# Designs tried in a protein design chat: VHH binders against Probable tetraacyldisaccharide 4'-kinase, mitochondrial (LPXK). Part 20

Target 1, 363 residues: Probable tetraacyldisaccharide 4'-kinase, mitochondrial (LPXK), of Arabidopsis thaliana (Mouse-ear cress) (q8lea0)
Amino acid sequence: IASSLYGVALQIRRSLYRYSLLQKHRLPVPVISVGNLSWGGNGKTPMVEYISQFLVDSGLTPLILTRGYAGGDEVKMLERHLRGGPVKIGVGANRAATAALFLDKYGCVDSSSLRSFFDLHERAQVWTISEKIGCIILDDGMQHWSLSRDLEIVMLNGLNPWGNGHLMPHGPLREPLLALERADVAVVHHVDLITKQSLRDIENMIQGFKKSIPIFYSKMVPKYLFDVKNARSHVALEALRCASVLCVSAIGSADAFVKSIEMTGAHYVDRLDFSDHHLFEAEDVETMSRRAKGLEHKSNCKPIIVVTEKDYDRDPEILKCLDSYTVLVLCSELQITPILETDVDSFNYTLMKALAAKFYVSS
Key: E = the ipSAE of ESMFold2; O = the ipSAE of OpenDDE; V2 = 0.75 times the mean of E and O plus 0.25 times the DockQ between their complexes.

## First folded at step 4 (VHH)

Design s64 (framework vhh_6qgx_2)
Fold by ESMFold2-Fast, scan of step 4:
Structure s64 (fold): chain B 363 residues (1-363), chain A 123 residues (1-123)
Amino acid sequence: as target 1 above (363 residues)
Amino acid sequence: QVQLVESGGGLVQAGGSLRLSCAASGFTFSDYAMAWFRRAPGKEREFVAAISSSGGSTFYTDSVKGRFTISRDHAKNTVSLQMNSLRPEDTAVYYCARVEVYDSSGYEVFDYWGQGTRVTVSA
């Protein structure tokens, strides 16, 4: 048993060493990177989930790799959504080393089988899902350029595409703009929440840096809510119609969240914004209670407190301390929006065609 | 018991240098990749640099490439981060981390982080 334990430790070390060397080479399966041009609210994590579900629906098991945070809220949300399914999630600062561990544990789909799967002519064939990894998705892969990518997607927050509201090619915005030069595809997120003029300005800026880049459009669509005291509950969006709602969030785009609640038909909407990734403390709960009582007085109706999934997954227990109020979590899904000549079919086609290119021999 | 202890932080002027160190104990150091992260005031934690278990491969975030160098010493069970040409934007609490692996079935290994070491770069 001692000799077996020694053998396992040696195998793990060899695995990490072998695949660390492969950071200068391509991994045995296609690699998709989803990155961003600005902090928060850009739809990066929802897009990672969208791509992973698309691959699963097509019969291919994805491995999601993320940079890593101690108890990261985005990782917890993905784990809650994907628990019990075929999707694998690896958390670690060294993405290649994490990939190596998962590839050793689960194996990968044979190259000839992957080639057939990504062959656009043969996609009509039915594929049986396997525990073997068929595709890797990098969450924020733009930070790890030494690992070869087959497709690089960049997300832009349509409400705040450049962070400080200035569309400048230099200075503090240089790194986000240079990311467009490395991108294969750009996606403007929250396109339903911006003006036509704002969208045109964003498109013109993107094309100014890289004229050939395909631009797609996405939005978040609210689907349901659940009660923080019973995460298995399913509350219809109609529960918010004509209600007084206090939106509480610690995310990168509170504006998008608040507008989503307004679109549900809520009659009175107030908001309490905390900085992105803020951990709620007892003092914050007291502030929330005070704001809710103020809203109750102004609206003459007991308010419902609504938080985001990230806020819930960060610390579900602290939200239960708001025992005098109904606290609901808003659950939304990313959807590709049909604009001009682009739609969900053309996005999915672009995704599969780029990945298929990995398996074609040069003429 | 896994323990990571960071040191070497302090106040430095723009253009200066600092060397951060992380002492690891409670696990087989040579079996794990190690990383440095930082958290600037009012921002989320971001990746800075990583080094493979063998030390043969290193990775950096774009903003520090050419300025920072990560290294490890298996004999001393330490990871170091040499920071040169420091900028005010590098002001943050720097954390040492052991690379953790989590599965879709749940967290398989806990995140092991140090308490951090503060770096302040004045203009």
Scores: ipSAE 0.000, ipTM 0.172, lowest interface PAE 11.5, mean pLDDT 76

## First folded at step 5 (VHH; from s18 with E109T V110I; framework vhh_7d4b_2)

Design t01 (at its last look DockQ between E and O 0.53; V2 from the best seeds 0.00; counts 0 for: pae O 2.2 > 2)
Fold by OpenDDE, look of step 5:
Structure t01 (fold): chain B 363 residues (1-363), chain A 124 residues (1-124)
Amino acid sequence: as target 1 above (363 residues)
Amino acid sequence: QVQLVESGGGVVQPGRSLRLSCAASGFTFSSYAMGWYRQAPGKQRELVASISSGGSTINYADSVKGRFTISRDNSKNTMYLQMNSLKPEDTAVYYCARVQVYETSGKYTIFDYWGQGTQVTVSS
């Protein structure tokens, strides 16, 4: 019943925007929306990070807009990863209002300059980045209809793209599958963790809703670690080579995390899984310690405890209570994976083309 | 109607502690970041501390770091400011505020609602 009500409410809201009963705000700069159909592990935030960095590298200053609900774990990660760079991150419930304020404060690149930028970019010429906002990225934008979007990216979790087919709270879906019709680009995430058949099934499903939609593929790739006692530290992945590792996580995709650790060349890998979003308590720390001690006896080596960024961001202090062991946080980034005729270049091209379209007069 | 009501202010000697509370009503408290700002006589208002909706992101002004602790209880629609090791320079009217927008760097915070304020006086 609750799921039905949620669905009805969602449909009503969509209808109101669809029929222009509610005004969508158009912004002077391109707007990219990154959303998902289901809750959890979809790579939304990592994609936002990727796009933001890509834009910076291209010469545009992006503004990331996020709602900031549910503890803001993702915001912490973004802030940490993008710290010191030109990327701006605005948090506010009303994305339109937030955007307006940031545009007022920092200014925006004018339309003529943006047109020139895209022309130069196409010619592989260098553009000098400015402090003015050149593009807006909506984190979790699919549910925020108040802003007009120039590009709608939908992330699908390859491990569980459709859930049980039901909307929240009965199922993990936040949007009906029909919402794929609004997407300009679909990205199947965790493609490295699914079978070819599963991938084909997902593709077929997507194409069933929108035949011409470009589909890309992504995965998470470990990049480095940092010590929980020093969040500014940088530990190479090679530090885990030949090491005993205890993987501790309270995330929905623990298997993916463990696999990532195994791929680093760790000699012994053990795991301690908690429920998704579990907040570690003192008893949990003891459990971690006991498990680590057990691994130490088995491997005859003092193990390294590795946690995810999400786990770290929930409560950094509790992890410091593991005084007897080195505790590292695995930092990963999203990578566009080449499959068939798609790759990172084609993805980037698709992004730029979509953004450029805003400034070309339909001849 | 959005309402923010501060309490807990008073007169204390240097080195003492105070705990401010802010009771919020008229909106979904758990959906908004909140913050404290203060205004001393003849000075501009300044951000003291802010806390995200879920409490995971906290920012402090440099002048209060290590001394002040901001927290919130979403079940009670209340935000707190524990002020320890108070100094005469902390004398100000303290305001509870709802954050409309903030930048994660802490450099930019906009409040859309604020309380009437509570006076904190630190004097020997």
Scores: ipSAE 0.045, ipTM 0.519, lowest interface PAE 2.2, mean pLDDT 87
Fold by ESMFold2, look of step 5:
Structure t01 (fold): chain B 363 residues (1-363), chain A 124 residues (1-124)
Amino acid sequence: as target 1 above (363 residues)
Amino acid sequence: QVQLVESGGGVVQPGRSLRLSCAASGFTFSSYAMGWYRQAPGKQRELVASISSGGSTINYADSVKGRFTISRDNSKNTMYLQMNSLKPEDTAVYYCARVQVYETSGKYTIFDYWGQGTQVTVSS
């Protein structure tokens, strides 16, 4: 009898879900999408984290929605950083269905409460809002989605903004430029690692396609490292100062990673780049060890091997096999970089104003 | 069609171990998170453990933490449940299930396909 009642309950829930999915072109909470114009290294995941923390600090509970890739675990780093807080991270192939299921499970802040929240925030007074979901963040806006977005943020990799080596919109770069048409805000990432002329070229390209789009700027700020053999360790960045460092990565933004390490004050920086999303094997570990030994002989000091958090999270155990050397994982966070009239306050204000517009009637 | 086939159940004494296997077919196994449910006689189904598609996110029910270990081998399209220090309370039919959606904290998981189950009985 319990099995029969359970089966009926499942049928009812499935029917409600199907009905909700058919209507889920617009959700009852604000939806922010963070997408990318170029492949890899554009700051997408760090921006998702930034926005989620901003919303939490403002009293809203965000739900981050992500999709799987190759192993479906690309969000492990994000979860580690946000663990212990109110942020919810949902993984599912169908983003609209995932959103509906999470809203059913946790509830959502009703439109009246959200309107009151944005009214109070506009007057610079903030109070704690319900533990229910108050905003949804989509960590990838490049794919076809049936969900309406209230704010579309497009990240660009300042070191390689167009992905095909061309800066002009008429090159073979197709899908990222189409995403720019939908964008409400553009953010040029890694601005601390490019020339003023490169930045102007990127700005002109963006504005040539969408003239009125606000452009903001960001960089990654290294914060600390941890030892692969002890993920709870906390190593100050100063440990890299005057050291010989071997940078090992399998990410799309290897140049940005290496430049970040060079800026810590390391004496010598070597690199071993693998293709994006490469899964390390035992032979790769041996290659890392041999490269480090060669560097050790040239420098007369034992080098430190540094990897990215993404590479660590793909297979933490394989990197522990590097017995002869210290292997550290670099942990960084995104910061909005002030340039002229833009800064963190203007970026945060732009976020809140765009979200508030969902609930206001303009005169 | 999606097929999930459990094996490795049996009768064991308290304190002993069993290893369950789930053979998957009819879908790209490496793209999906998976889990184990159990249902004891006269009780509702209970989520026992779940594992992300790449194996890096794992969640356990409080009743089995420290005793059970979930794993997967994507090259063999197979998920496993190593069950140590078995108790009479672990007696149930164990089901392999495919995840439709999950929360990374482990507090919320929805499954869309289940196997037929394998019996585990713990008694002296």
Scores: ipSAE 0.430, ipTM 0.658, lowest interface PAE 1.5, mean pLDDT 79
ESMFold2 (binder alone), look of step 5: mean pLDDT 83; pTM 0.827

## First folded at step 7 (VHH; framework vhh_7d4b_2)

Design u01 (from s18 with S31D S56D; at its last look DockQ between E and O 0.71; V2 from the best seeds 0.58)
Fold by ESMFold2, look of step 7:
Order: C-alpha cells, then structure tokens, then sequence
Structure u01 (fold): chain B 363 residues (1-363), chain A 124 residues (1-124)
C-alpha cells in the first residue's frame, strides 16, 4: 500500500504543479482568443474556423477550446466543417483544466520548433502535421478567463456593432467597451452589407476607445446549400435565383442571413425570425408550413425554405418534418475583405507577428 | 460538494426494461455533459452512454446501441437511462458520472465525479 499511496501522491503533486503553472505562466503554446462585443452575428465562430484552417495549412495542429454552454450548435457546426482534419475541439467548463488535460493527452510542440515556425523572415516551409498541439484557440474568449492570451481578437457585427443587449444594473450580457481596451485586433464583420458611411462611423467609434488598434474587415460568402433530408447533398446557389424563398432562423444575425439570401437573386424573400437559440417544436414547423403555403398562393409557385447551419445543427431531425416543401441549409464561410491597405495577407501577417512575439525576450 | 445519486436498479427477467435515474447536486448541472458507466464483477468499468450538457449530442457503446436511451431534464438536475430489451450481459453496477472534459471526435473523455452506483441484475 505504501507504493500505491506514493503513486497517488505523485499524480496529485503533478496535477497541482501543472495547474499552478497555468495560473502563473503563459501556456507553452500560443493562445489566440476570439471574442465579440455582443451576442450573435459578429463572425466569431467563422473566424475561429478561419484561423484554425490557416494554422493547419501552415502545418500546426490547433486545439479549439469552448465551454459548450450555449447548446453546442456552433460546436456541432465547427466539428462538421473540420471533421477529417487534424484540428482538436475540446469542451469543458473549466478552460484551464481543459487546456492542461489536452496538452497532457496529445503533447505540445516544443518552444524551439514553435520559434522556427513563427519566424517571419523565412519562406513558407512544409511542416509535418502531428498530433501534438501547436496553438490554442479560445472560442468566445472575451469574458475574463484564467488563461493568459497572446492575441486578443474582437469581432464586431457591422450591421449591429453594439447589439440589442441591455446593460442591467447588476450585470450586462457583455462588456463591449472593456473588450476593446483588451483587444489587439478588431474585425468588422458583414462589411459588404453596410454603407461606407456606416463603416467609417464604426471605425471612428472603435478608435475612440483605442486609437492604435488595427482594424480588419470580413464577410460571409455563401458557397452552397444542402437538403435537410440529405446532408451530403450539394445544391448550387443558383437554385435560389428567381425563386420565392422563406428564410427561417433562430439566430442573433437574422438580418445578415436574410440579406445574404437576397443577394443570391431570389425573386421574393420572406422571413420568419425566432429568438436566438430557439428550439424548434412541432408548433413552429406548422407555422413554417402555413407561412410557406401563404407564399405559394401569393406567388403561384412553391417556395423554398432556407435555414442557417446553426438552426440545422441545433436539431437536424425537426426540420425534416416539413414534408411538403424543399428545406435547404445555407452554407457560408468567412473571408477577409480587402479594404484600403488591409487584406488577407496583412491579416495573416498580423496574426503571425503577434504570435511570434510570445517567443521574444520579455520586458 | 458534488453529489451524484443513482436509483432505479433492480432484478428483472431478460427482455424486460428498467429506467435508471441520476440525481445531481452541488454544481450547475446544465453546464456539464454526463455519462453512464457499468461494471460487472471482475471486469473493467466501461462506458454505456454519454450526453452533452444540452442533451443534443449523444454517444452509445455498441453493445447497447438501439436498446438503451440516455436523456436528461436540466430543470430537475436529473439524467436518465432507459434500458430496453435487457440481456444477462447487461448485469452490472451502473454509475452516473460527470464529464470534466471531452473531445468532439469522441476520442477523449475525462470524468471527474462518480456516483455510488445502482445494481442491475438480469437473470434467467
């Protein structure tokens, strides 16, 4: 029993030491936080996906950390998009513990290799992708975390940059102004759906909080649709051209979704907006059917019902109950939009330079 | 302190059904994924089923797939296991467990708290 007690004591000591290092020091790999000023529609999850794919293409294995508290529909979407690749997605209520457990399970790329990887003076080099973790991405990381961050990216919804959230006397939903002070980079999302004056107003407001912050721009680019009854189907966007479309969503960015559908060349676009994260029920399916039937009578053609990926991933089975209508899921991806001196290359360079700074001598 | 209390075990004939419950306290139940494990005498504890915090992602062991259904009621802080078409091979102590960490691929899970267990016996 002395040797078994010794083994347990060593494991406890090792766990305490590892946890203490996480509390006292930066992690051995770069940590990127992607956050938002308000709930919904700001491009946070698509940006996490963009960064993870960029790192994979560069030869590093990212670990995405999420709490999973908001029902997991965005986590399901990320997993569906990243399946088959090397990206690891970890879910846990305690982000420090989750990070420690994954680093123990998979190992991490050593500091020397990371320094070489982030050396911006060398041409692109082919690196062997491994199971070892080379970078951590904190999904929805704007709120106070116990982990130190090497790069803080804040996403803003260009259509509604401050959100419809209300500051309550004892606690707001978000801390948008404080998030800007912590941010290293700001990204204005949906830049293709706003006027140039609106964009300038947003830029001026951001710079009023932090004058030196780099500002980048992004948009969602529709790519294809799939039928809810066959998730492997691939329907070209042209199927919506000249069609009557009923947009159904329970997301924070319903306006952006509808505008994306309008840009496909649809003839009629109607909408049914539910509260963000609303769980569709049989009553809701009946409401969708009634609205679609109304559109059918008005237009003399059968409408197509279009939903978001988040609504599909939240409950894929409930939408299959719409037997009388074609129900398609719009699939989009985030792209960095060139504006003035900013573009994809400057964004990627800014990411790499900020992460490389982790390995330079500290003050 | 975190507590997980199983109930609903018993002795049943093959082909019959049982419903297990796990009452949770001492933490915010809706924040955590949960699982059921079982252990027969002299055998290793094995995963039976797991369920995400919102109930939207579920995983089953191959040996119980199609026969067992895991569910949760976050308003009652309770997880359930509906066990249909029971076989003698299902005889074990069934444990409720809280997931500390999981990987979405299903390749990695860590449980940090366990219940006392409830006996399920399928005989004849």
Amino acid sequence: as target 1 above (363 residues)
Amino acid sequence: QVQLVESGGGVVQPGRSLRLSCAASGFTFSDYAMGWYRQAPGKQRELVASISSGGDTINYADSVKGRFTISRDNSKNTMYLQMNSLKPEDTAVYYCARVQVYETSGKYEVFDYWGQGTQVTVSS
Scores: ipSAE 0.559, ipTM 0.775, lowest interface PAE 1.0, mean pLDDT 81
Fold by OpenDDE, look of step 7:
Structure u01 (fold): chain B 363 residues (1-363), chain A 124 residues (1-124)
Amino acid sequence: as target 1 above (363 residues)
Amino acid sequence: QVQLVESGGGVVQPGRSLRLSCAASGFTFSDYAMGWYRQAPGKQRELVASISSGGDTINYADSVKGRFTISRDNSKNTMYLQMNSLKPEDTAVYYCARVQVYETSGKYEVFDYWGQGTQVTVSS
């Protein structure tokens, strides 16, 4: 019953915007929305980060807008990864209002300049980046109807793209599958962790809702580590080479995490798995210590404890209690994976084309 | 309607403590960052502290760092300000405010709703 009510509410809201009973705000710069159909592990935040970096590299300053849910793990990750760069991250419940305030504060690239930018980009010419906002990215924007979007990206978790097919709270879906009709681009995340058959099934399902939708593929790739005692530190993955490592995690994809550590060339790898979203307690720290000690005896080397960013962001202080061991946090980034005729270049092209369409009549 | 109601103010001697509370209603409290402002006589209103919706991001004015603690209980729709080691300079009307927007760098915050304020007086 609750799921039905939730669905009805979504439909009503959508209808109100569709029939212009509620006005959608159009912004002077392109707007990209990154959303998902279900909770958890869909890669929307890593995608937002990727797009942000792509835009910066292309010469546009992006503004990321996020609602800032309780817990803020995703915001913390974004802030940490994008720290010191030109990317602006705004947090507010009302994205339209947030956008307006940031545009007022930092300014925006004018339409003529944006046209020039896209023309130059098409010619592979260099554009000088401006501090003015050139593009807005909505993190978790699929449910936010107040802003007009130039590009709607839907992230799908390849491991569980559809859940049980039911909306919250009965199922993990935040949006009905029909919401795929609103998407301009679909991205199947964790493609490295699913079978070819599973991937085909997902593709078929997507195409069943929207035949012409471009489908891309992504995965998470380890990038670097940082010390829990210094979140600004950068430790190369090679630091784990030939090391003894205890993998500690409270995430749903612990196997993938462990595999990533193994791939670094670690000599001994042990693991301690907690339930997904488990908050570490003092007793858990003791358990970690005991396990690490055991590994030390087996490997005759003091092990490094490695946790995920999600684990770190939940409670960074408790991890510092492991004073006897080096505790590192594995940082990963989203990578567009080449499959069939798709690759990072085609993805980027699709993005740029969608952004340019705002400024051209025949796009 | 959005309502913010401050409580816990009073007159205290220097070095003493007070705890302010802000009861919020009329909106989804857990979706918004919150903050405390104060205005001393003859001075402009200034930010004291702010806290993100989940409580994971906190900012303090330099003048209150180490002495004041901002917190929130989303289940009670209430924000708190624990003020320790109070000084005469802390005398002001303290206002609860809802954060409309903030930048993750902490350099930019916009507040859209305010309470009526509660008087805090620190005097010997």
Scores: ipSAE 0.517, ipTM 0.776, lowest interface PAE 0.5, mean pLDDT 88
ESMFold2 (binder alone), look of step 7: mean pLDDT 81; pTM 0.808

Design u02 (at its last look DockQ between E and O 0.01; V2 from the best seeds 0.00; counts 0 for: pae O 6.9 > 2, placed apart)
Fold by ESMFold2, look of step 7:
Parts: structure tokens; C-alpha cells; sequence
Structure u02 (fold): chain B 363 residues (1-363), chain A 126 residues (1-126)
């Protein structure tokens, strides 16, 4: 029999995982999991970015671990946002193997240094950031069983937190709602787009599974634009004020995108919607040009074409073919939305407290 | 069991074309980045081309850029390498490989491959 010892080892390992006999891997640095229970618009990747930037600002180098299974739009966007900083992004289905590779390659901050870091965070933080990894963030980590985590954050889409209440394929849920018992923190995303009653219904459902769970709130906030011909450019949102704008998108939430542009104070807003995930082609560029020419004649002003970050990252080069018009990409970021004036500080405090607890096991 | 099976190799004259296929089974093909490697006689295995899981990120070795095209069809669980304008220097065994781990830095740097095909011989001679 070919490779009998190898085949037996594989079967033993598979059986140990199947019957829950294999111990979870514990990593030498704090591990944050950011996950969700359902697909679509829950703010998971923007939250990974938020936490990454907070850790960098605090003096730790994060390693983000992701599976990378989607079309790559969100991984591309995440890297573009974090480029120029110390954050590392490792991609692989086996998160433990990916972690081990990157910790070996870049080193990890030792336990004594991490304890000192967390002890100093209240008054002064004299901790020079280095290439060594000080924290791991599991992007979409809730369904990953083989790694121990120090903090489990669950993102919920406020617009559709439960779907139809059914697991895939009959609904959007990836796990039963009882999985909320594993969460240390819940975050309701898109709170600016739902009623107060909807928010209370979501809170009551979450607390029905775990009464004491801290609940935080988030939204996406437009911040700036950049020109497709110069991704380093920074154009203030005010550039759209009193302008004629053609919104072009191939996303499932085109109405939310157009509403965001209308809220900038644009004088006239037209739209050209493509199917979600549509890859732009040369004929689409011609359609955009024709629509923009029509808007130019109607408005007596040369319009600005605005696209989403997802559309840009899907194919950055095709949009550069629109030489006759300014084409801008709307950039947004996740913000923790305060209900009390200290809610942002409370989230950051909760994060740091959970990470520090790894080093004070007797408490 | 993960299985990668290459096909389409053969003997061809310089300047001609070949198309290699890699049929994948035993895993969710659409979830993995893939690569083509080659090993010429007496040389080390080298990366020829790689393609991300969705097909949006593609890399080529400088020696084949402009002549070779990598593609994938996730509905057929198959990766392809179209090799045009073949040269005697392209003579090698070509391997299909699955990416296990990579670092994403805006350009793809594949770190670890966990499964390899058996290889298919490509010979370019008169």
C-alpha cells in the first residue's frame, strides 16, 4: 500500500479533530477573532482594519490571518488601507499553520515585553513598534475551531442580522444563533440605517443567548475620495458639493452608495448600476462615457464619476480608460458609534483588557 | 484525498504551442490559489505562473511573460497553462501545485505549497 504510514497518520489526525480529541493550538501572542454568523454587510473586514490600526497606534504589530476564499476584493482593500504600515497579512485555510509560519518568519514579541506593554498602557507607553508580531487577528475566525482566542468579537449586520433564521443553503446563517454564547463582544453594524426599535429587537435577541454580553455599535462613514489615476491622491468629500456626479457601481447595495453621495451635498446625482460582482469591460466604459456626456449636457457642468472601493479593487486598471472624466473612488471607514459619550473608549478598553488578561491568568 | 493531475504535455517544435491542464479533486478548488512549476533536467524546480483563487491576481516568471497564459475554470475544477512561442529552454517537467499559505502585500508572494501533481513532460525540439 503506497505511503501506508503517511495515510495512517492522516486518518488519525482527521479522527482526532472529528471526535474533538486534539487540543486547540495556543499561540504565544494575544489572539483576537472577528467573525460573523451570516453573510453580507456585517462590517467584519472594516472591523479587522479598525483593530489593526488601533494596535499599530498602541505600539503592537498585528498579523492578520484570513482564508482569502472570496473574490479577493476585501483582502485587496484591506491591504491597500494598511499599506505603508507594519501590519502583516497571512493567507491560508489552516490558520494555525499560517500563524506558525509568520511567527517564525517575523518573530513574536516575548511574554515579558507584552506584560510590560500592557502594564504601561494607562499612563505612558514607551514601546517602539518592531517587525515582531505582537498580536494576531483572525479575519472571519468564529468558525475556526483549532486556534484558541483571547477575544471573540461577533459582527452583526443591523439591516439583516438573522436573515430568515436558517443555516445555509436555506438562509444566510453560517452557524446556529446559539453560537452567540461563544462571543465575548457583539457589534451591531449599520446602526445609522435602522430604527431604534430594530436595534432594541437585535439587542434583545443577542441578550437572549448571552445576557451579560457587551454590545457595541458601528457604521461606515465616508471619509475621502481618491483619483483612479493616482491611488495616493486624497480628495476631500467637499469636492462633490454642488457638483454633478455619476455614481457607478456593481455592488448589492447600490442605493446605500448613492445615498452616501447625495449626503455630500452634490447638486445632481445620476446613477449607473451594474449587477453585483460585475467585472467592467470596455463596452461598460463606453456606456459610462455616454451617460456622463448626457449628464454634462443636462447640467452644463462636466460631471465627476464616482465608484466604490469594491469596484476599484476588483479591477483598478479598467477605470483609468475614462480619460475624458475625473473618476473618484469613495473611501469609507468603520466607526464605533457612541450611544454614551465614552462608547469608543469603552470598546478600546474592552479590547485591551481582554488582551492583557492572557498574561494575568490568576485573575 | 487531494489529487492534482496534469495533462497536455508532449513533444513540440520550437515556436509552436501547447496547453497544459490540471484537473483538481478532493478539495474545494475555488478556495485555493494555484501555481505551475517546472523542473528542467539538472535544474531546480522554478515557479512559472500562479493564479489566485478567484483568478484576479496572476504572476509570471520573467522568462515566460508575454508567451504563457495561466487561467482557471472553477466550474470545472481545472487550471490551464497556455504556452505559446515555445523555446528549447522551456523543456521541463511541469507540475501543478496548490498554495497552502501566502503573504498578501499587494503583490502575491506564495510561501508554501502543500500538494503537487505527478508532472507532465514538455519537450521542445526539432
Amino acid sequence: as target 1 above (363 residues)
Amino acid sequence: QVQLVESGGGVVQPGRSLRLSCAASGFTFSSYAMGWYRQAPGKQRELVASISSGGSTINYADSVKGRFTISRDNSKNTMYLQMNSLKPEDTAVYYCARVQIYEYTGSTKYEVFDYWGQGTQVTVSS
Scores: ipSAE 0.347, ipTM 0.645, lowest interface PAE 2.4, mean pLDDT 80
Fold by OpenDDE, look of step 7:
Structure u02 (fold): chain B 363 residues (1-363), chain A 126 residues (1-126)
Amino acid sequence: as target 1 above (363 residues)
Amino acid sequence: QVQLVESGGGVVQPGRSLRLSCAASGFTFSSYAMGWYRQAPGKQRELVASISSGGSTINYADSVKGRFTISRDNSKNTMYLQMNSLKPEDTAVYYCARVQIYEYTGSTKYEVFDYWGQGTQVTVSS
């Protein structure tokens, strides 16, 4: 009953915007929405980060807009990863208001310049980046209807793309599958963790809703580590080579995490798995210490404890209680995975093409 | 088992020199970067110097640059700290340490130490 009510509410809201009963705010710069159909592990925030960096590399300063409550940890990750760069991050429930504030503060690239940018980009010419905002990225934008969007990207968790087929609270779906019709691009995340058959099934499902939608594929790739005592530190993955490592995690994909550590060339790898989203307590720290001691005896080397960014962002301070051990956080990034005729270049091209097309039509 | 044993400490007058040694055992010494820490009374332990496994990369604390020299002999599993022009401010317990993680990119340095010796007392007083 609750799921039904939620669904009805979504439909009503959508209808109100669709029929222009509610005004959608148009912003002076292109707007990209990154959303998902279900909760958790969809790669939404990593995709936002990827797009942000891509735009920066292309010569546009992006503004990321996020609600800030359910994604608090994700915002921390974004801030940490994008620190020192030109990317702006706005946090607020009202994305339109937040956007307005930032546009007023930093300015925006004018429409003529944006047209020039897209023309030059098509010619692979160099564009000088401006401090003015050139594009807005909505994190978790599918449920935010108040802003007009130029590009809608839907992230799908390859491990559980559809959940149990039910909307919240009976299922993990935040949007009905029909919402795929609104998407301009679909991305299947964690493609490295699913079977070929599963992937085909997902593709078929997507195509059943929207036959012409471009489908891309992504995965998480380890990039570097940082010390829990210094979140600004940068430790290369090679630092784990020939080391003893205790993998500690409270995530749903612990196996993938452990595998990534093994691939670094660590001599000894042990693991301590907690339940997904578990908050570490003092007793857990003791357990970690005990396990680390055991590994030390086995390997005759003091082990490094490695946790995930998600684990770190939940409670950074509790991890500092492991005073006797080096505790590192594994940082990962989203990578577009080449499958069939798709790759990172085709993905980027698709993004730019879509933005250009929508921009010219709306201008 | 990893063991680090410091030696060479003592009491000296300002301006004099000391040479510390660290004898390592229980691991492949040549495969690890090493370093010296010191801890003065009432102060936190601080890095004095570090040296890469092969000796090609060396780092000094600003307070000891130009006065101290870190070196190593991998054939003897020993690291050294030559301390010249000693000052009263150099008074501390000096610790030998093995580097667990060593990274230097030219602009960024990161060092984590996993094993420590018992330390050797250095006292500089008139």
Scores: ipSAE 0.021, ipTM 0.265, lowest interface PAE 6.9, mean pLDDT 86
ESMFold2 (binder alone), look of step 7: mean pLDDT 80; pTM 0.785

